Miniprotein binders against b1l550. Designs and how they scored, part 40

Target 1, 279 residues: b1l550
Amino acid sequence: MRLPEELLERARDIHSEAPSHRIKLDRVGSFGLKVPVEFKGFLLLAEADVWVSLPEGRRGVDLSRQVEAIYELSNPPKDPFSLCREAAISLLEKLNYADSSGVSIRFDAPLQDGESLKYYGVEISSIASDEIINKIRVEILGMTACPCTAELIRAYKSSEIAATHTQRSLGILEVSTKAEHPDPDKLASIIERAMSSPLRTYTKRPDEGGLVIRSLSNARLAEDVVREMIHLFLEEFGHLPEDTHILAAVRSMESVHMHDIYAERSFSLDEIRKEISSH

## First folded at step 6 (miniprotein)

Design BB6
Fold by ESMFold2-Fast, scan of step 7:
Structure BB6 (fold): chain B 279 residues (1-279), chain A 94 residues (1-94)
Amino acid sequence: as target 1 above (279 residues)
Amino acid sequence: GEIRVTVEFEKDGKTYEFEYRFTSPEELEKALKEIEEVIERSGADRVRITVEASSREEAIRLLEKLAKLAERLGYDTYEFRFRGNRFTVEAERE
């Protein structure tokens, strides 16, 4: 039922009232929204978070206007990069008390794997204020093989057996830039090339043996994988603005341990170029 | 550099061994067809293929090609070994 106009005029605007404590909040919004997106010819169901900054003098945010901003822009479904950027801008237009806005969109991206598909994780964000900062995070599983055990077998030429352990490793590349979002397929490719071998959705036994042989011949520490990811990233994306920030990380799910090995490096393009040139 | 491929197969309690040597891509293609015919005609219960090359990458690629060839003939690969520049795959009938 509609409320009479007289009651609506007299109702308290709770969100515009003074809060119990005059404290600014950095992110207030609607999290876990389901939105359709179009990604490289696929219609995917993505998960979105939308938020704005809240000033110290205002009690709350109008959450209905946040949902309206993203849903109006998601019909018909569009690419998640344009949706992310346009929704962040729209939030500032609709919510004039906010100093900044943000949108994050998460989905599993399909990647061709022979005659089948495999999937990798993508999260993109756009944060709007006086400027727009675009962020992308790509996560993909691959395989690593221990070089220490491989080196031991190389030293003992009497062994007939390839003696190293292999494990699944999660590669992570995160990029924050004032330029457009980097292509996630290229980021996924960088991660897979840095590892001992990629993982497959479906293999026959000879193909599985081939992957194991490649991993054993290309044994890499988590530290090696992170350094290789950075090297390959600079070859592909070194043209981005110098203040672009990158996180490269690997989490190795060690098959011979009850714990994981983790290696990471965060840097700006300016910082890493100076570091490499000094060595 | 010379490439060596050794094919060993076991049938009815007897072990047979064939060795192939080649230095060119054209010789390799002829050798692969001969190896396929030998494995198919053998009707072996188990097959072992060993590749030796001066390049580790070359040996691995060739071994992968030979493993896939064994698969097309109805064999399952179950063990892979390496020692320096020598790579071995073992396969048995599914």
Scores: ipSAE 0.000, ipTM 0.118, lowest interface PAE 21.9, mean pLDDT 78
ESMFold2 (binder alone), alone request of step 6: mean pLDDT 74; pTM 0.719

Design BB7
Fold by ESMFold2-Fast, scan of step 7:
Structure BB7 (fold): chain B 279 residues (1-279), chain A 94 residues (1-94)
Amino acid sequence: as target 1 above (279 residues)
Amino acid sequence: GEIRVTVEFEKDGKTYEFEYRFTSPEELEKALKEIEEVIERSGADRVRITVEASSKREAIRLAEKLAKLAERLGYDKYTFVIEGNRFTVEAERE
């Protein structure tokens, strides 16, 4: 039932009223919105969060204006990077009492995998204020093989083909920058190249054997994977502004333990270059 | 509002700098084309373009145009930065 229009004229404007307590809020918004996006020729269903800051003297945020900001820009569906940046700016302009706005968009990105597709996780955000900060996080599974156990087995049995345990490892690259979002396919590629081998959606028995042998021939510690990811990142994205912040991490789901192994490094581009040059 | 564009490019270790001012979107379109032609003729290895716009909305609109400019010029490494009403694009040829 739609209420009579006349009631809108008599109703109080709750959002513009003074709150019960004069406290500023950092993020107030609509979370878990479903939005269509176009990514690399695919139409995908993404999940979005939109928010603004709320000043101490205002009771609430216009939720309909927040939803309007993102949905207005998502029809027709467009790439999630432009949507993220444009929606953050639009949100700040539509809600003039806010001094900052933000948008996050999450989806599973398709990647060609032989005759099939595999998927990796992508989360992007744009935060608008006196500046725009763009953030992207890519997560993709790969395979690692333990070099320590391989070496122990060789020492124990004398000269023989290396035997060791293998496991799934989750690689993570997160970039926060004033520049445009990096290409997530390139970030995913960096992660996969740093691993002992990539994972496949579907393998036949001979291909599965080959994948395992490849992994065993390229055994890597979690620490090795993180260092290689950073090295490859600098080769591909070293041109980003020097205040760009990066998180490189790997979580190895150890097949011989009840727990995972985790390695990470956070750094700014300026910081890491000085470190590498100070032999 | 006034729009200011600063173009800095490097070729064979020498740096060149130009500054443009305009007050309308039409003048901006013409300036972007002239900037494109100057950079293309220079054969620059590195180029940096800074734009100061009258609003955040205008800044993002200019970001889209500069992204297309970098693509047309064949630069394979480029970076765009937006800070308030200031937009900077830095591009490098491999």
Scores: ipSAE 0.000, ipTM 0.153, lowest interface PAE 21.3, mean pLDDT 79
ESMFold2 (binder alone), alone request of step 6: mean pLDDT 76; pTM 0.744

Design BB8
Fold by ESMFold2-Fast, scan of step 7:
Structure BB8 (fold): chain B 279 residues (1-279), chain A 94 residues (1-94)
Amino acid sequence: as target 1 above (279 residues)
Amino acid sequence: GEIRVTVEFEKDGKTYEFEYRFTSPEELEKALKEIEEVIERSGADRVRITVEASSKREAILLARKLEKLARRLGYDTFEFRIRGNRFTVEAERE
């Protein structure tokens, strides 16, 4: 059902009215939109949030124009990074009362895994205000093995191959930068290389045995994994602007505990370089 | 109001800067053509384009046109900065 256009002359323009209280809002928008994106040859259905700031003198936001901003740019489907940035800029263009805009897009990124596929989580955003800030968060599962228990059992059994508990660990890298979004495949690679071993979607017994032996031979604490992720990140992305902010974290789903172990470090490139060079 | 576009790049160890000023759509089209020629002729791997307009909206719209122009010329990595009515794009290729 479509109501007559003449109704617009009778209806109050609620959004342009003064609010009940003269308070600025930081984010007002459309959340949980489904949007198609093209990622490295795959058509994926992503989830998007779109928002703008709302000034203290305006009651509401033009939500239909927010939806138009992202959907106009999603047909045909494009890469989610360009979509985020272009939509954030388009929001400031379409909604001139806004001081800032933002777009976030979330999806599972496919990754070739031998004859099968595995995946990792991606959340990207672009926030436009007095500058444009691009943010990306990558999460991927890997395997870790406890070096403390490995050492104790090696001593007890005099074994050349350490026996220890292994568990799935979630590695997280989040980057906020004025440069374009870092390549998520490279971030996922950094996380996997920092782990005791990567996980596979499909393994035959010989391959599975190899992954387990690799993990046991490369036992790492969550703290070790975080430090290694930071080291590898600096090798790959040390060229980003000095005010780039990074979060590196690991959540280890400990097989011998009822709870998880968590380790993290947040830093700017400027901060971490000074810390490392202080040796 | 007046719109100003500044294009900067390095070539053969020297830094070059070109400035364009205009007030009308016709002047804008001429300026875009000249900017495209300058960037293409430069052969530079990195170019910085700064736009200053009478409003943030105008700066964003023009910067977006310049970004598309740079992408057509083969630039594939970008850094962005927006401050009031000023927008800066740093484009790099390869």
Scores: ipSAE 0.081, ipTM 0.583, lowest interface PAE 5.6, mean pLDDT 84
ESMFold2 (binder alone), alone request of step 6: mean pLDDT 81; pTM 0.807

Design BB9
Fold by ESMFold2-Fast, scan of step 7:
Structure BB9 (fold): chain B 279 residues (1-279), chain A 94 residues (1-94)
Amino acid sequence: as target 1 above (279 residues)
Amino acid sequence: GEIRVTVEFEKDGKTYEFEYRFTSPEELEKALKEIEEVIERSGADRVRITVEASSAREAYRLAEKLAKLAERLGYDTYIFRIKGNRFTVEAERE
């Protein structure tokens, strides 16, 4: 039984009422929406969060307007960056009491890997107010090899090829900028190049042997990987506005421990340039 | 609706401003080559492009196209909103 529409005309507009306490809320919205997106020729299922700020004098937001905004823009499916930016702008138009709006979209991005595909994690956001701030987070697995154990084994065996433990490591780059979202494939490439070697979906025995030898010849600490990611990021994206904020991190799933090792650095482009120039 | 595009830059200590008016996005797309040539010939290290359209969504979409145009010319860009249906592209290089 669907209730009569006449009840909508007679019912109180709860959202427009004064709240019990005059407190601003930073984010109020619909979280965990499933939306189709088109990414580099692939139709993917993404998960979206949409939100607006709520002023201290208003009890609630109209959630139906939020869902309407993103769903109108997602049919037909479009690229997630345009969807993110356009939906954030649309939310401010539809909900004019809000000071700011935001949209976050998460999906697993396909990346060509020989004759197969591998996937890396992408989360993008657009936050709209008097300015637009675009955020992107890329996570991809790679391989690291321990240089400390390599040196001990090399000393013990007097061998030119060091034996050491290898493990999967998750590399992370987050960028917050007033410019358009950086290309996630380029961010993923930076992470993989900073690792001892990339991971593959499929390898034949000779290729697997080569990957392991490459990793052993390029042993890196988690700290080394973070520093290399920052170096490579500055080479590729040093042109972004100086107030661009970056997080570079790696989580190493140590094969010889019951726990993970984690290293990170957050910085603005202005901050890191001054730090490097101080040497 | 009416679309207004303003291109502003400084060269040799003098400020230059160009204003364009269009009745449709299609008309603006035909003028993109002329806008590109103006920016390219300016040789300016900083260019400001302001777009005003009938809706915020349309204005932002047009601002994105102009930002990509400036990026092809070697500028780093960012877009910000001045008010509802008006967006500015700031383009910088060194």
Scores: ipSAE 0.005, ipTM 0.446, lowest interface PAE 10.2, mean pLDDT 84
ESMFold2 (binder alone), alone request of step 6: mean pLDDT 83; pTM 0.840

Design BC1
Fold by ESMFold2-Fast, scan of step 7:
Structure BC1 (fold): chain B 279 residues (1-279), chain A 94 residues (1-94)
Amino acid sequence: as target 1 above (279 residues)
Amino acid sequence: GEIRVTVEFEKDGKTYEFEYRFTSPEELEKALKEIEEVIERSGADRVRITVEASSEEEAERLARLLEEIARRLGYDEIYIEVEGNRFTVEAERE
């Protein structure tokens, strides 16, 4: 039922009222919004979260203004990096009581894989306050092979033992920087190059055998993969500001275990350069 | 049918693992001597061996054989779980 305009004009502005308790909230917003984005020639349906800080003296946030901020900028579909940054700025402009704003956009990025496509996960964020901090997280599956299996085959008679030990591993690179978001395709490439071999969406028998053989000749522990990812990251993105923060991680879904192996390292560019130069 | 053996051992908080496949119980029995030598040289504090045998009867026989091997290698705590033609031997020492 439609409410008379006279009632809306006389309604209390609940959001501007004092709260029961004078407590500041860090993130209040609209989560799980569906927004179209244009990424490298593809039109994708992404999932977005938008939020602002809420001061201790204000009861609530204007949720409709948050939705307006991102949707006004998403039609026609825009690249997700510009959308993320511009929406975060727009939120602060529209909601002047907020100290900070943020936008996160998540999607599966297509990557050409022979005659097919494969996909990797991307989450980007922009957090606006006195300055803008841009964050990107890339997750892609690859294959690892255990170096211990290779050693055992060499030590023992392989003709009586058909030994296989390969597993899917999830590689993760997360970058937080005052510069523009790094290119996610380059981050995905770094992860795949650090693995024993990449995974394919579609593999014929001869290609499948090739991937297994490649993995065995390039056997790597999760720890090896993380160190290689960091090395390759520094070669490609060492030019970023010194206060750029990186998380490099691998989760190996061990084929012979009920549990996973996990390895990670968080660092700033300043920190890692000092560490490497000390040895 | 095919017999699958998976071996996991832990040393200094790090887990190492490998998988073997055999076409007969006779091939596995020969390979068990090599597996025993690998476990002994690893110096592992914990070892877990999972076998998928051709039958429940073979699974029980192989589980007992692996229990004997684990005791010979100095493992004090040995646990065996049998589920049809699949069994797991877990062995741990100080």
Scores: ipSAE 0.000, ipTM 0.086, lowest interface PAE 25.5, mean pLDDT 77
ESMFold2 (binder alone), alone request of step 6: mean pLDDT 77; pTM 0.746

Design BC2
Fold by ESMFold2-Fast, scan of step 7:
Structure BC2 (fold): chain B 279 residues (1-279), chain A 94 residues (1-94)
Amino acid sequence: as target 1 above (279 residues)
Amino acid sequence: GEIRVTVEFEKDGKTYEFEYRFTSPEELEKALKEIEEVIERSGADRVRITVEASSEEEAERLARLLEEIARRLGYDRVVIYVDGNRFTVEAERE
């Protein structure tokens, strides 16, 4: 852009002007951008949000510089973790009035399932300020079976084989850390191992029966699944910084009720270690 | 799709050019207002505005809007050149 100096000197910079109300905004940016990413050998279409903080004395942000930052780094498609981190840093460098910047990228991740693929949800974020905080959220469906109904039926029939209802349950692990993003495949594995059984993309009737029988033999409350997810997380990722924050949750879509059952726990690594060591 | 608008004019023996690139209708509306102000304040006797868009229909519609802006600003001689999806509006004061 080459404008006469006289016009540049007299032009109002609307974004730099004082706002009608002197209020800081936490996140201002471009949301819902379509970005191709390379993930473990797959080219995937991801959705990205980019944002910066806006100080109380500034009216607006330079949106074109935000879009430029992520698109410059996304061509050719690259690893979404590096893209997320590098774009957040680039935003702060390009927009010096901001105290913080952030980038979130979400996509459905393929996971090998026998001879086919299944998919789980991934959202990664990097938030840059004087330090960088990396966040990742993984959501994957599995199967749970109710131990309470199983026990009632066993007592009623006096049988060794329990019957109960099974349902789809959504497992959630969210991690916020100053270290690199945890591997989402490992987080998905933790969730699946904590459940009564994983779900499959394709099964034949004999295989489907086996999956149901496994669930019945491994009946778990939503509360049981959350505790197991936390236990498995600590075994795999206990080496992360002590101020790493985790959310573990399960939403069980109960087949015999009109409502869902939900269980969650948020904690820092420091907090949970002190709690466990008290026993 | 992406729209590209280039505004060029001469003042005091120097050629000035600025470029707008946008994908949203809201960004385009803001750019048109800025373009009008810049042309008016430039005091230039001749202005060339080039519009490139993903479709010929879109580029033509924008070229016509820019022609209206130029005429409002006192450019009584306006010529539009067409080269596919690229429209150039050349405006001159008599």
Scores: ipSAE 0.000, ipTM 0.105, lowest interface PAE 21.4, mean pLDDT 78
ESMFold2 (binder alone), alone request of step 6: mean pLDDT 80; pTM 0.791

Design BC3
Fold by ESMFold2-Fast, scan of step 7:
Structure BC3 (fold): chain B 279 residues (1-279), chain A 94 residues (1-94)
Amino acid sequence: as target 1 above (279 residues)
Amino acid sequence: GEIRVTVEFEKDGKTYEFEYRFTSPEELEKALKEIEEVIERSGADRVRITVEASSEEEAERLARLLEEIARRLGYDEVIVTWEGNRFTVEAERE
């Protein structure tokens, strides 16, 4: 049922009223929106959150304007980076009572894996105020092999290839910068190269044996993987502004334990350069 | 049935881990000998051994043997924790 349009003239404008308590809210918005995006030749269904700040003197946000901002920019589907930045700017322009706006977009990114595809997680955001800050988080699974058990087996048996336990490990790189979003495929590549070996969607037995041998020959602690990810990141993305912030982390799903191990480091480019050069 | 043994050593701030699996009495005897030799060679100040046995009776027998091995190797603090057919032996020097 549709109510007469004439009722709108008599109804209170709830959103523009004073609230019960004069408290600013940092994020008010529409969360879990489904949005089509174009990523490197693929049409993907992404999930988006859109939000704005709400001043202490205003009761509510016009939610229809938020949804309109992102959907206008998503038709036809475009790359998620441009969509993220443009929607954040559009939100701030359309909702001028806000002093900041934000958009985040999440999707599983396809990556060529020989004759098949594999997928890794991507979450991007853009936060607009008097400047724009772009953030990207990439998560991809790889394999690690325990060097401690490998050393014990080597000491016990004279083998050319040490036996040890292997497990799936989740590598994480998160970058926050005033520059454009880094290429997620390059971030995924850094994570995979830091691991004992990458994981595959499909392998034949000889190829599977090769990956296991590679992992065993390249045994790494979670701590080793994090340090290697940072080193590789600096080689590829050291050109980013010095105030760029990075999180490098690994969560190892230990095959011999009921729990995971976790290692991380957060840093700015300025901070890490001074640290590694001071020794 | 199958028995799983996990041995963890701590020495000079470093942790080392070793796994065994065995299903026969001959394998069990070899595994216990290997465990003793590995612990002795490690020179570890703390050792943690977790065993999942095929029965509670088997777990009790193995816990006694591992406790005896730990004491023979000079560990003066030995604590055994039980969870059905699973147990953990923690041994510390001094």
Scores: ipSAE 0.000, ipTM 0.068, lowest interface PAE 28.2, mean pLDDT 79
ESMFold2 (binder alone), alone request of step 6: mean pLDDT 79; pTM 0.784

Design BC4
Fold by ESMFold2-Fast, scan of step 7:
Structure BC4 (fold): chain B 279 residues (1-279), chain A 94 residues (1-94)
Amino acid sequence: as target 1 above (279 residues)
Amino acid sequence: GEIRVTVEFEKDGKTYEFEYRFTSPEELEKALKEIEEVIERSGADRVRITVEASSYEEALRLAEELAEYARRLGYDEIYIEVEGNRFTVEAERE
């Protein structure tokens, strides 16, 4: 049931009114929207946040136009990167009082792993103003093996056969750039290659032993993994603009401790290249 | 203390599993000899041996002895995973 037109004409436009305090807000929007996306041949249900800046002289944001912007672009489902960028631009077109807009889309990305699939976390965003900044964060679990314990056991036993503890480690790569979003599968691959070994959704005991063997032969500290991730990132994505910002991090869930170890480095491409060339 | 040894063999894509329990050195030597004969005759490509004992030191010592045994049989990739008083020896050819 639609409201009579006469009532709409008499009603106050609350959102366009002056606020109680002349304070601008950075992000006002619709959060936790469910949107279908197409990712590398898969139809996935993603979660989206949509926002705009609100000027100091305006009381509120038009919620219906925000939802309209993303849903118009999500039918039929399209790739989440195009959806993210196009929705951010559409928000500025539909909400002309805003100085900036943003869209974030989160989903678990399937990754082919032999005959099975495994999943890693992806969050992408596009922030539009006088330019567009694209961000992507990839998180994937892998395995690390402790090199310190391996050497202690070797010394104790005087054996050529090493023994050590293994643990799950979460690898994180976050990229912020004026270029298009980096391919998340490539970011996930970088993280996995930096680890002692990847993890699998399904494995038989013989295959499980193989993963352990690979991990033990490639023992790495969390600090080693972060440095290797940065090295591999520069090889794959060194062509991005020099003001591209990267965060590389590892959280190791140490099997012999009640606490985790964490290692992290944030940098711009310009910064890291100067640092490496000075050494 | 009681010692539990689980031996898994992979041959031609099939997996076989045997479990041994013992409390004396004499029982251990008999079990190890049987394990040795089975592995040698099977021509297994991969062997996984899990040792669990009442003490860390006892399990570590046995895992090391089993790893050296696998090495002598021609397994060129041998690694040990540690989890408390449980040690898993993974040995693979080629």
Scores: ipSAE 0.000, ipTM 0.226, lowest interface PAE 17.8, mean pLDDT 81
ESMFold2 (binder alone), alone request of step 6: mean pLDDT 79; pTM 0.793

Design BC5
Fold by ESMFold2-Fast, scan of step 7:
Structure BC5 (fold): chain B 279 residues (1-279), chain A 94 residues (1-94)
Amino acid sequence: as target 1 above (279 residues)
Amino acid sequence: GEIRVTVEFEKDGKTYEFEYRFTSPEELEKALKEIEEVIERSGADRVRITVEASSYEEALRLAEELAEYARRLGYDRVVIYVDGNRFTVEAERE
């Protein structure tokens, strides 16, 4: 038989109750969830945030429904792009009072580096409402070298090898688009090509010398790296919708300073094309 | 100390919450029988059971017992989440 109606009548539906204050909340959810994902043949432990909008007349969000949505879709582990998109859609379907939903998934992506692997940071998001917006942020470490000091040393010493200070630099590309997520390996490649030299987790003594020489022959300012990243991005991903938004940035951990140098440009594809075509 | 068990399920488009509190083994025996009855008679495809206690070991033991009960009732997917001394059992029937 059914549950007694008297019992059901006395149950509290806490989440659908009126709140203490009639205020809409933009994001309410479960943050810092550990989720396994399959990425290019690797099983990785990712960290996920899931959220929905909460209308002004509703007290709370069913957090268990949110956790269920992503974990239901994560077993067996699948690629993080499909998981991100499907979970965002599932959240909006399961929580019909919400106007929007979102999922962010963060992990360290493996990248082949000779006989070893190095890792770069990836954060992907899907935000669902009347449409789906896909975001991806890639961060990878590389090397930069000061061109001004290199030129002065070469001119003064008549050296066959320019000498200057080198520093680690973090390259950042973030893309927000209505199209599917761009391939993070391609974004990482753009960043590495824009820098003076890639950074390696395993370096043999001969390889170390090669990296230094390469950096010195390809010396670039943080500002140069950002401009080159934008140029290379447009060559690879200029076909994305015109309202696609991009952030290109570099953070240089200067070896001669206690402070980082930061260079950044945010733009839409429509905006940058008009700017470039005017010159 | 005090043990708190919350049972949530959806029925007729509405989310229902039942809360049980007990401090003695005798009270636990009666509450557990009522909790099991509620879960079984709910007929819900999805049930969420939250167990909170001052003792981690006691809360875990009770959460595991309730998870096994759900599995015996035919819930195909049963997962236990842990957050300190709070255990959440998510039971789903496909």
Scores: ipSAE 0.000, ipTM 0.171, lowest interface PAE 19.9, mean pLDDT 77
ESMFold2 (binder alone), alone request of step 6: mean pLDDT 78; pTM 0.773

Design BC6
Fold by ESMFold2-Fast, scan of step 7:
Structure BC6 (fold): chain B 279 residues (1-279), chain A 94 residues (1-94)
Amino acid sequence: as target 1 above (279 residues)
Amino acid sequence: GEIRVTVEFEKDGKTYEFEYRFTSPEELEKALKEIEEVIERSGADRVRITVEASSYEEALRLAEELAEYARRLGYDEVIVTWEGNRFTVEAERE
């Protein structure tokens, strides 16, 4: 049975009613939405979360308006950065009771790897209020080689190339800024250059040997990789506003241990420049 | 299709060396078990295993199996290196 339209017009607006308890909620929204995006010539299926703040005097959020906001902007597909920023702004315009809004979009980004492609993880967000804060997190796998074991073996046995263990390491760069999102390909490049060597999707035996030899010639601790990532980040993105916040981290999946090694540093551009200049 | 495995032990300042050759899957299983038993019985402070095969995949798989076995026996450091189709597994107790 369909209800008459006149009865629906007279029905209670439950969302605008007073709640059982007068408590503000920070994030209320639709999570896990599938949205198509265009990224550097590729049509990708991304996953999105959209949310708004809910004031203490309002019982609920218009969830259909949230989905409508991102849907209108995602058809036809557009770049995920513009989609993220525009949807966050649109949410505040459509849901005038909210003090803030946010949109997060996650996808695997293709990266040219010789004649093939490899993929790295990207999560972006835009949080809108009286200002807009843009966040981006890039994760990419690379290779590291242990310098401690290399030195031990080199001291014990004569060798042209240091013998040591190698492992996959996950590099992470996260940036929060009032400026536009940094280019994720540049962030991925910073991470890979900080590693002992990058990883490949496809390689032949001679190329595989070359990657290992390269990593052994460039052995680095997780701590070394984090410091190099910060140095390279400052060279490429030191022009961002001084209140920009960065997280640089490495998780090394140690081949000789049953556990991982993790190294991390969070900082603002203002903070790190003062620290480096005091040297 | 010949696989050649050289096992070197060091125990109380003395070194011992054994060489194994095999070609078939059945022979590979027997050789792996024999090599593992030899390593376990040696009680060695240091073990160096060199694996040579015409197949890169066969040599790698055997080297990985032997490295994992050394870890299970309690060797503190286990290092695998390679050059072409030659893999070397070095394991040390402390």
Scores: ipSAE 0.000, ipTM 0.062, lowest interface PAE 27.7, mean pLDDT 78
ESMFold2 (binder alone), alone request of step 6: mean pLDDT 78; pTM 0.781

